# Ledger of designs, part 14: VHH binders against Alsin (ALS2)

Target 1, 196 residues: Alsin (ALS2), of Homo sapiens (Human) (q96q42r690to885)
Amino acid sequence: GYIASLHELATTERRFYSKLSDIKSQILRPLLSLENLGTTTTVQLLQEVASRFSKLCYLIGQHGASLSSFLHGVKEARSLVILKHSSLFLDSYTEYCTSITNFLVMGGFQLLAKPAIDFLNKNQELLQDLSEVNDENTQLMEILNTLFFLPIRRLHNYAKVLLKLATCFEVASPEYQKLQDSSSCYECLALHLGRK
Short names: E, the ipSAE of ESMFold2; O, the ipSAE of OpenDDE; V2, 0.75 times the mean of E and O plus 0.25 times the DockQ between their complexes.

## First folded at step 7 (VHH; framework vhh_8dlx_2)

Design q1 (from n05 with D101E T104S; at its last look DockQ between E and O 0.85; V2 from the best seeds 0.00; counts 0 for: pae E 3.7 > 2, grease 28.9 > 24.2, SAP .778 > .668)
Fold by ESMFold2, look of step 7:
Structure q1 (fold): chain B 196 residues (1-196), chain A 123 residues (1-123)
Amino acid sequence: as target 1 above (196 residues)
Amino acid sequence: EVQLVESGGGVVQPGRSLRLSCAASGFTFSEYAMHWVRQAPGKGLEWIGNIYFSGSTFYNPSLKSLVTISRDDSTNTLYLQMNSLRAEDTAIYYCARDSYEIFSGWSEAFDSWGKGTLVTVSS
């Protein structure tokens, strides 16, 4: 029901935040701390990815904490942060996905210098675990793609949870309409970003 | 250029209330968590609390009953309401912007500070 779906949103958001935090601290920060990463343009694009990733992680962390506080209160659907601040979420996800797409179309991880590639190979087990790739034969570059596009999966999850919440209201109600419209916006963005 | 400007400080009598303001410019205020911090004469910095972009607030447990933090994203203004002021609340009050940069450490938890506003609680 409604309360269960709210707890699902809160629990999965904190889990997602934990995942992003681990990627930031265990992969991005150590990688960017290496002295030889590659050409100036490749490094600049990777730094932009990291910057947008950190901003997204920051948004998700604030959201998770806000949901914990929200669950102790009245819990009105119209007061949900993901509804009230949807443009912030949609823009932050778009900015991040644009940055990773720009990095990949310019050659991506394959153009990094040997010390960076060695770091990634040494950490392949960690990368596989963080990306939740089940196929143990998956190549490193495919693992990295899956890992850095996890946020698109999260957009689909938002759409799904918002639709679950909507079904707790009458179809003619304002709450149903707002939740369904927002669910559609998140799903549409997820599909759009997935094609880029 | 990020700017944070505190105002509303001054001399107040014990037991009274005071509201401080922090005017923010040079960044997208609505996306950031904001903090209030104070420093009493001869003392170190004391964290008062914060407010997330969502409006959710978290407070130093020692001060929770005495302070309220709010924000107005339409005017890019952060507020600190202080009630039942005591002589111990005499301090310079700072607003600070949270940091989200990839390499932010503990000593760099806040990436921008105001210059502060002095509050003196005295008869």
Scores: ipSAE 0.323, ipTM 0.696, lowest interface PAE 3.7, mean pLDDT 87
Fold by OpenDDE, look of step 7:
Structure q1 (fold): chain B 196 residues (1-196), chain A 123 residues (1-123)
Amino acid sequence: as target 1 above (196 residues)
Amino acid sequence: EVQLVESGGGVVQPGRSLRLSCAASGFTFSEYAMHWVRQAPGKGLEWIGNIYFSGSTFYNPSLKSLVTISRDDSTNTLYLQMNSLRAEDTAIYYCARDSYEIFSGWSEAFDSWGKGTLVTVSS
């Protein structure tokens, strides 16, 4: 039902935020604190990725907090944040993915200096856990790529929940149309970004 | 450059109401959570409350005065409505932007501050 779907969104959003926060605190911050990280260009590109990641994490955190208030108040579909502020979410994910793509096109994690690679190797188990890669034979670079594209999967979840919510309304209703249109936008973006 | 400018402070009598404003510039205001904090003479900083980009608000439960935080994203303005003011509400009031920078310590909740506006509640 409608309420059940909202609770699921709230719960999964909190979990997603927690995961992103862990990536930021345990991987990105320590990595970027290294003095010998790589060339100036490589460092700048990685910093951009980290910045966009941080902004995305910030947005997801705020969204999680807003859902708590939403569940305790009037639960009008039109006031749902991922619907009302869809442009903010879509832009934030786009910017983040762009930064990752640019970083990878320029050589990616392979261009990092030895201290950075050593740090990542030391934390490979953690990276596997965070990225949900279960194959022990997976290369470090593949794990990293999987990890940093992980947020894109959440766009599919947003699309799914919006579609579920739409089914709670009559097809001819404005609520149904808005929820369905928004769902399509999230799904389209997820597919587009997932191809990179 | 990020700028926050508070206004609306002054001298008011007890029991009166006052509305403070914070004009924001130099960043995308609508994407940030904003805070109000205050500092009474001889005391430390006290958090009043915040408002997220969604409009959801949270307040310090220790506040004795009635306060309401709101925002207008079209004008990049943050507001603090205070009712039934008391002498204990005398303080410099600051608006502050929520922090999300990756290199900032987790202990730093704010990354930008205004210069503050003085509110004096006196008979």
Scores: ipSAE 0.407, ipTM 0.717, lowest interface PAE 1.5, mean pLDDT 91
ESMFold2 (binder alone), look of step 7: mean pLDDT 81; pTM 0.815

Design q2 (from n05 with I102F A109S; at its last look DockQ between E and O 0.65; V2 from the best seeds 0.00; counts 0 for: pae E 3.0 > 2, grease 27 > 24.2, SAP .774 > .668)
Fold by OpenDDE, look of step 7:
Structure q2 (fold): chain B 196 residues (1-196), chain A 123 residues (1-123)
Amino acid sequence: as target 1 above (196 residues)
Amino acid sequence: EVQLVESGGGVVQPGRSLRLSCAASGFTFSEYAMHWVRQAPGKGLEWIGNIYFSGSTFYNPSLKSLVTISRDDSTNTLYLQMNSLRAEDTAIYYCARDSYDFFTGWSESFDSWGKGTLVTVSS
């Protein structure tokens, strides 16, 4: 039902934030703290990825916290943050994905210096856990790519929950149309970014 | 450059209401949580409350006065409505931007402050 779907959104959003925070604190922070990461260009591109990642975390954190208040209030569909502030979410994810794409196009993780590669190899098990890669034969670079594109999956979740909420309203209602339209936007973006 | 400018302070009688404003510039205001804090004479900083980008608000449960925080993202303005003011509400009131840093991420700290506006409640 409607309330159940909102609770699921709140719970999964908190978990998602926790995962991103772990990636930031255990992977990105130590990685960027290394003295020799690579060429200036490679480092700058990676820093941009990290910056956009952190901004996304900041947004998702606020969203998670606000959902607690939402669940204790009137819970009007039109006031749902992923609906009301959809442009903010879509833009933030787009910017993040753009930064990753730019980094990869320029050579990506393969251009990192030995200390950075050594750090990532040392933490391969952690990277696999965070990226939910279960195949032990997966290459480090593939694990990293999976990890950094992981946030895009959340867009599919947003689209799904919005569709679930839409089913709680009459097809002819304005609420139904808004929820369905917004869901389509999230799904379209997810598909677009997932192909990069 | 991040700038926060408080206004609306002044001398008011007990029981009256006052609305403070904070004009923000130099950053994407609509993406940040904002805070109100105050400092009474001879006392430390007291957190009043905050408002997230979503409009959700949280207040200090220890506050005895009725306060309401709101925001207008179209004008990059933060507001603090105070009702039934008491002498104990006399303080310099500051607006502050929620801390954002790559290493610390989202936190309950502040990274930017205004110069503050003085509110004096006296009969």
Scores: ipSAE 0.618, ipTM 0.830, lowest interface PAE 0.9, mean pLDDT 92
Fold by ESMFold2, look of step 7:
Structure q2 (fold): chain B 196 residues (1-196), chain A 123 residues (1-123)
Amino acid sequence: as target 1 above (196 residues)
Amino acid sequence: EVQLVESGGGVVQPGRSLRLSCAASGFTFSEYAMHWVRQAPGKGLEWIGNIYFSGSTFYNPSLKSLVTISRDDSTNTLYLQMNSLRAEDTAIYYCARDSYDFFTGWSESFDSWGKGTLVTVSS
C-alpha cells in the first residue's frame, strides 16, 4: 500500500545514490585524472558531464537522507520531496542528460585518447556490473551508454512510484490529482530525454 | 560571488533563547544543504547541524535537544534557534554552504563560510 510504496521509493533512491556515487568515484574521477584524455573540446564536454553528474548525485543523496527522515515523521503526501520540489529534480536531470547528450553528439567516448580507452577497457567488468547490463557480449560503448543514461530509467521509476502512490487515494482527491500530475511530468521528461 | 552574513549575536543571559540569521546571496540557495558551525574560545570547530533543500535537519547528537535549524528559501535566509543557553554555548557561530563541485567539493566539506557572529552567554 501507501507506506510500502514510500519505503520502495526510499530504498531504491538510496541504491541509486550508491550507484551514482560508485560511478563518480570509480569511473569518472580516475578517468578525468588521466594526463591525456583527448582534444580540448572533448575534455571540456566530459568535464561538464562530470560536473552535472556530481550535482545530480548531490541532489539524490540529499533526497535519500530526506526520505529517511520523512518515513519517521508524518508521511503526508503533499510534503513528499519529489512532489514538492519537482522542478529542482526535473531541472537537475535535464541538465545532466543535456550534458551527456552534448558529449555523445560530438563523438563521445570513441573520441577519447588511447589512455582513456585503455582505462575503460581494463574496467569493463566494473562498468558492466554498474550498468546492470546482463549480456556478457555487450560492447564497451553500449555499456557506457547504458551506464550514463541510468538517470532516464530513474525518471521512469519516479513516475511509476508516484502513480502507485496515487492509487492509494480517491480519484477526486487533491492528493490523487497532485501525484498523478507529477507522475505525468516525470514520465514526459523521461520520454523527451530518451528521444535524444 | 557567494556571500554568507550571520547576524543576531550578542550577550544573553543563561537559560534564555536566541535566534541567529544567515543571509545568503550569489548562489541558488534553495538547492544547497546549509550548515551551522561554532567555535568556542580556545577550542576547535564544532558542527551544530545541517538542513537539506527539503527542510530535513540533522544535528550533532550532543546539541540535538537545544537547537533547531530552519530555512526560508523565499528570503534566502538560514536560521539557528538556540534554547536554554549555557555559558559553554559562548562561541562564534558560522553558517556554511555544503560542497558538491566535482573537481573540489568531493574532497572538502564546506566551500563557503560567513565571517561569524559572536554569542556570549553571561550573567
Scores: ipSAE 0.392, ipTM 0.735, lowest interface PAE 3.0, mean pLDDT 88
ESMFold2 (binder alone), look of step 7: mean pLDDT 81; pTM 0.811

## First folded at step 9 (VHH; framework vhh_8dlx_2)

Design r1 (from n05 with F103E A109S; at its last look DockQ between E and O 0.72; V2 from the best seeds 0.00; counts 0 for: pae E 3.3 > 2)
Fold by ESMFold2, look of step 11:
Structure r1 (fold): chain B 196 residues (1-196), chain A 123 residues (1-123)
Amino acid sequence: as target 1 above (196 residues)
Amino acid sequence: EVQLVESGGGVVQPGRSLRLSCAASGFTFSEYAMHWVRQAPGKGLEWIGNIYFSGSTFYNPSLKSLVTISRDDSTNTLYLQMNSLRAEDTAIYYCARDSYDIETGWSESFDSWGKGTLVTVSS
């Protein structure tokens, strides 16, 4: 029911935050600490990815903590953060996905200098675990793409949980309409960003 | 340029209430978690609490019943309401902006601080 769906959102948001934090601390920060990453353009694009990733991670961390407080309160649907602050979420996900897309269009991880490629190869088992790729024959570049596009999957999850919450209200109610409309907004963004 | 300016400090009698303000500029205030920290004379820094972009708050357990943090994103202002003030609440009170890279203690987690406002609780 309604309460169970709220707990699902809170639990999965904390799990997602933990995943993003691990990617930042174990992959992005060490990678960007290397003295030679590649051409100036490639480095600038990767730095932008890291900046937008960190901002998204920060948003998700705040959201997870806020859901803990929300679950101790009255739990009114209209006060749910992903409804009330939807433009912040949509913009932050869009900015991140645009940054990774720009990086990949210009050659992406394949154009990094040898020290960076060596770092990524040495950490392939960690990258595979973080990305949840099960096929041990999966190439490094495919693992990296799966890993850095995990946020699109999260948008779909938001849309799904909002739809579950909507079904707890009568179809004619204002609550149902707002939840269903917001679910559609998150789902449309996920589809749009997935095509880029 | 990030600017944080505290105000509302002064001399106040024990048992009274006081509200401090922190005016923020130079960044998108509505996206950041904000903190209050204080330093009593001759003592180290003490974290009071925080408030997330959502309005959700968390407090130092020892101060929980005495303080309330709020924010007004339309005026870019952070507030600290203090009630039932005691002599031990005499301190310089700072507002601080949280950072994107919070991994360790709260002192290393803040990327911007105000100059502080002095609160003196005295008969």
Scores: ipSAE 0.347, ipTM 0.712, lowest interface PAE 3.3, mean pLDDT 87
Fold by OpenDDE, look of step 9:
Structure r1 (fold): chain B 196 residues (1-196), chain A 123 residues (1-123)
Amino acid sequence: as target 1 above (196 residues)
Amino acid sequence: EVQLVESGGGVVQPGRSLRLSCAASGFTFSEYAMHWVRQAPGKGLEWIGNIYFSGSTFYNPSLKSLVTISRDDSTNTLYLQMNSLRAEDTAIYYCARDSYDIETGWSESFDSWGKGTLVTVSS
């Protein structure tokens, strides 16, 4: 039902934030703190990725926290943050994906210097845990790609929950149309970014 | 550069209301949570509350005065509405921007604030 879907959104949003925070704190931050990380260009690209990642975490954190209040108040669909502020989310995800794509296009993690590679290798188990890659035969670069594109999966979740919420309204209602349209936007973006 | 400019302070009588404003510039205001803090004479900083980009507000439960935080993203302005002011509300009021970077975790911290505006509640 409607309320159940909102609770699911809240719960999963907090979990998602936690995961992103772990990635930021345990992988991204330490990685960027390494000396001789790589060329100036590579480092700058990675820093941009980190910046966009941090912004994404920041927005998701706010959203997660706000959902608690939302669940205790009037739960109007039009006031749902992922609906009302959809442009902010879509743009933030797009910017992040663009940054990581640019980093990868320029050589990505393979261009990082030995200290970075050593760090990543030493933390492969953690990377696997965070990326939810359970295959021991998966190469490090694949794990890293999975990890850094992990946020895109959340877009699908937003689309799904919005669609579920839409089904709680009459098809002819404005609420239904808005929720459905928004769902489509999130799904479309997820598909577009997921192909990169 | 990030700039925050508080205004609206002054001398008011007890029981009166006052609305403070904070003009923000130099960053995408609509994406940030914003805070109000105050410092009474001889006391430390006191967190009043914040407002997220979504408009959700959170307040210090220890506050005795009625406060409402709001924002206008179209004008990059943060507001603090204070009602039924008391002498204890006398303080310098600061607008502060919530912090986010790779070094910060989720907390009610901020990375920038204005010069403040003085509110004096006196009969």
Scores: ipSAE 0.806, ipTM 0.896, lowest interface PAE 0.6, mean pLDDT 93
ESMFold2, look of step 9: ipSAE 0.337; ipTM 0.701
ESMFold2 (binder alone), look of step 9: mean pLDDT 81; pTM 0.817
ESMFold2 (binder alone), look of step 11: mean pLDDT 81; pTM 0.806
OpenDDE, look of step 11: ipSAE 0.511; ipTM 0.775

Design r2 (from n05 with G55D I102F F103E A109S; at its last look DockQ between E and O 0.40; V2 from the best seeds 0.00; counts 0 for: pae E 7.8 > 2)
Fold by OpenDDE, look of step 9:
Structure r2 (fold): chain B 196 residues (1-196), chain A 123 residues (1-123)
Amino acid sequence: as target 1 above (196 residues)
Amino acid sequence: EVQLVESGGGVVQPGRSLRLSCAASGFTFSEYAMHWVRQAPGKGLEWIGNIYFSDSTFYNPSLKSLVTISRDDSTNTLYLQMNSLRAEDTAIYYCARDSYDFETGWSESFDSWGKGTLVTVSS
């Protein structure tokens, strides 16, 4: 139902924030602290990724908090933050993905291979846990890459929950249309960013 | 450039209410959490509260005055409603834009704020 879907959104958003926070504190920050990480350009690109990741993490955290308030008040669909402020979410995810893509295109992950290999080896279990990659044969840099793109999965979740919420309204209702349209936007972005 | 302009301050008697406004410009107002802070004479800055999304508000639990923070994204305006004002509420009140924090992911820090508006509570 409607309320159940909102609770699921809230719960998973908090978990998602927790995961992002762990990634930020245990992977990104230590990674940026490595010596001989690369050229100035490479480091700047990684810093940009980290900055955008942090912004995304901030947004998700605030969203989680807002959902708690939402669940305790009037639960109007139009007031749902991922709906009302969809542009903020879409833009934040886009900017983050763009930063990762720029880093990747410039050979960022390849450049990180040498300076970060010891760190990655030391934290292999953590990387696998955070990235949800269970294949022991997957290379660490690939796992790291997967980890950086992990947030994109959440866009699919937003799309799914919005669609679930839409089904709680009459098809001819403004609520249904708005929720469905928003769902489509999140899904479209997820697909677009997931292909990169 | 980011601009924040507080207004609504003045001299009020104890027990009265006052509503402050903050006009924002130079950025996408709706995308930022906004804060109210104040500085009493001879004291440091005190965080009052913030608003993140729509009605998502957080307040300083130590405040004795009843405060309500709201925002109108259509007019880029932040509001601070203060009720039952006391002499201790005399201060310069500032609105501030939230900043992002890489380390914590949460922030009660600010990257921009206005010149402030003086509120004087006296008999």
Scores: ipSAE 0.028, ipTM 0.382, lowest interface PAE 4.2, mean pLDDT 88
Fold by ESMFold2, look of step 9:
Structure r2 (fold): chain B 196 residues (1-196), chain A 123 residues (1-123)
Amino acid sequence: as target 1 above (196 residues)
Amino acid sequence: EVQLVESGGGVVQPGRSLRLSCAASGFTFSEYAMHWVRQAPGKGLEWIGNIYFSDSTFYNPSLKSLVTISRDDSTNTLYLQMNSLRAEDTAIYYCARDSYDFETGWSESFDSWGKGTLVTVSS
């Protein structure tokens, strides 16, 4: 029902935030602290990825906190952050995915200097755990790709939960229409970004 | 350049109300969580509360019923409403911008601070 779907959104958002925070603190920050990462262009692209990742992490944290407050107060659907501020969320996901795509098109992690490659190889088990890849034979570069494209999976999850919430309202209601339109926007973005 | 400028402080009698403002510039104000922090004479920093871009607010439990934080994104202004002021509310009041890095403690996680505005509650 409506309340159960709100709790699902809140719980899964907190879990996603925790995942992104771990990636930032255990992978990105140590990697970017290395004195020799590679060419100037490669380093600049990776720094942009980290910047957009941090912005996304911040927004997801804010969303999780607001859902906790929302669940303890009035639960008016129009006040949901993911609806009210959808443009900011959609733009932030797009900018992040664009940044990682730009990095990968220019050669990505394979063009990093030896200290960075050594760091990533040494931490392959952590990377596999964070990426939730189940096949232990998966190559490092595929693990990294899966890890840094986790946000596309989250967009699909948003679309699914928003559609669940919509079914709690009459089809003719403004609540239903807003939730369904938002669900469609998140799904459309996820499909668009997934093709890249 | 990021700037935060508090105003509205001054001397006020106990039991009165006061509204502080924080004018923000040099960044996209509507995208940031903002905080109020105070420091009483001879004491450490005390977190008052915050407000997210979603207008969701969180407060220090000891101050929850005495303060209200709001924002106006059209004027890039953060507000702190304080009611039923007491002598113990005498402090310098700061606004601060939340950072994108949540690993540090709250006092170290703010990447920009205002100069502060002094509120003195005295009869």
Scores: ipSAE 0.013, ipTM 0.406, lowest interface PAE 7.8, mean pLDDT 84
ESMFold2 (binder alone), look of step 9: mean pLDDT 81; pTM 0.809

Design r3 (from n05 with A33S G55D I102L F103E A109S; at its last look DockQ between E and O 0.69; V2 from the best seeds 0.00; counts 0 for: pae E 5.7 > 2)
Fold by ESMFold2, look of step 9:
Structure r3 (fold): chain B 196 residues (1-196), chain A 123 residues (1-123)
Amino acid sequence: as target 1 above (196 residues)
Amino acid sequence: EVQLVESGGGVVQPGRSLRLSCAASGFTFSEYSMHWVRQAPGKGLEWIGNIYFSDSTFYNPSLKSLVTISRDDSTNTLYLQMNSLRAEDTAIYYCARDSYDLETGWSESFDSWGKGTLVTVSS
């Protein structure tokens, strides 16, 4: 029901934040600290990815913390952050997806210099764990692509949880309409960004 | 450039209430979590509490019953309401912006501070 769906949102958001934090601290920060990462344009594109990833990480962390407060306060559904501030969420995910797409279109990880490739190869087991890729013969570049597109999967999860929350209200209620509309917005964005 | 300007400090008698303001400029205020911190004479910094961009609040447990943090995103203003003021509440009060940049690391809480406003509680 309603409480179970709120706990699902809070728990999965906390886990997603933990995963983003690990990617930032164990992959992105060390990678960007390396001497000679590649061409100027490749480095600039990767820096933009890291910047947008960091904003997502902050947003998700603050959202997860606010859900803990929400659960203890027994607040109304309309005050949920992903409903109240949906444009911030949708825009932040779009900006991130655009940054990673721009990076990949221009050659992506294939164009990184040897120190960066060596770092990524040395950490392949960690990358596989973080990306949740189960196929042991998956190439490093495919693992990296899967890892950095995890946020698209999260948008689908938001849409699913919001729809579950909506079923806890009467179809004629303002709560139902708002939750269903928001669920549709997150799903629509996920499909749009997935085509990129 | 990020600017945070506290106001509303002054001399107040014990038992009274006071509301501090923090005017923010140079950034999209509605996207940031904000904090209040104070420093009593001869003491270190004491965290009062925060307000997330979602309007959710957390408070220092020692101060929870005495303070309320609020925000007005339409005027880019952060507020601290303090009730039943005591002599030990005499301090410089600062507002601070939460950080999310890659360079400051995950243990950093704030990337911008105001100059502070002095509150003196005395008979």
Scores: ipSAE 0.120, ipTM 0.555, lowest interface PAE 5.7, mean pLDDT 84
Fold by OpenDDE, look of step 9:
Structure r3 (fold): chain B 196 residues (1-196), chain A 123 residues (1-123)
Amino acid sequence: as target 1 above (196 residues)
Amino acid sequence: EVQLVESGGGVVQPGRSLRLSCAASGFTFSEYSMHWVRQAPGKGLEWIGNIYFSDSTFYNPSLKSLVTISRDDSTNTLYLQMNSLRAEDTAIYYCARDSYDLETGWSESFDSWGKGTLVTVSS
């Protein structure tokens, strides 16, 4: 139902925030503190990734908090933050993904392989847990790459929940159309970013 | 450069209302949670509340005065509506920008402040 879907969104958003916070504190921060990470350009690209990641984490945290308030008040669909402020989410995810892609295209992950190998080896279990990669044969740099692209999966979840909410309204209603359109936007972006 | 400029302060009688404004520049205003904080004479800083997005507001539950925080992202302006003002509401009121750097978690951390605007409630 409608309320159940909202609770699911709130719960999963808090969990998602927690995961991002762990990634930020236990992976990104230590990585940035490593010596001999590479050229100035490589380091700057990684810093940009970290900055955009932090901003995304911030947004998700604020969204989680807002959902808690939303669930205690009037639950109008048009007031749902991911619907009403969809542009903020879409832009934040796009900017983050762009920063990762730039880092990747410049060979960032390959360049990190040597300087970060000891760190990654010491934190292999954590990386596998956070990235949800259970194959022990997967290279650590691939796991790290998967980890940085993990947030994109949340866009699919937004699309899914918006679609579920849409089904709670008449097809001809403006609520249905807005929810469905927004769902499509999130899904489209997820697909676009996921192919990079 | 990030700039926050408060305005609207002044001398008001008890029971009256006052609306403060904070003009923001130098950053993407809509992407930040914005806070109001005040400092009464001889007292420490007191958090009033914050707003993110457009309607998501949070307030200090210890406040006895009626306050409403709002924002206009099209004009990069933060507002604080205060009603039924009392003498104890006399303070310098600051607007502050939330921080989301790598070192900060979910907390009331600020990275930018205005110079403040003085509100004096007296009969």
Scores: ipSAE 0.552, ipTM 0.792, lowest interface PAE 1.1, mean pLDDT 91
ESMFold2 (binder alone), look of step 9: mean pLDDT 80; pTM 0.801

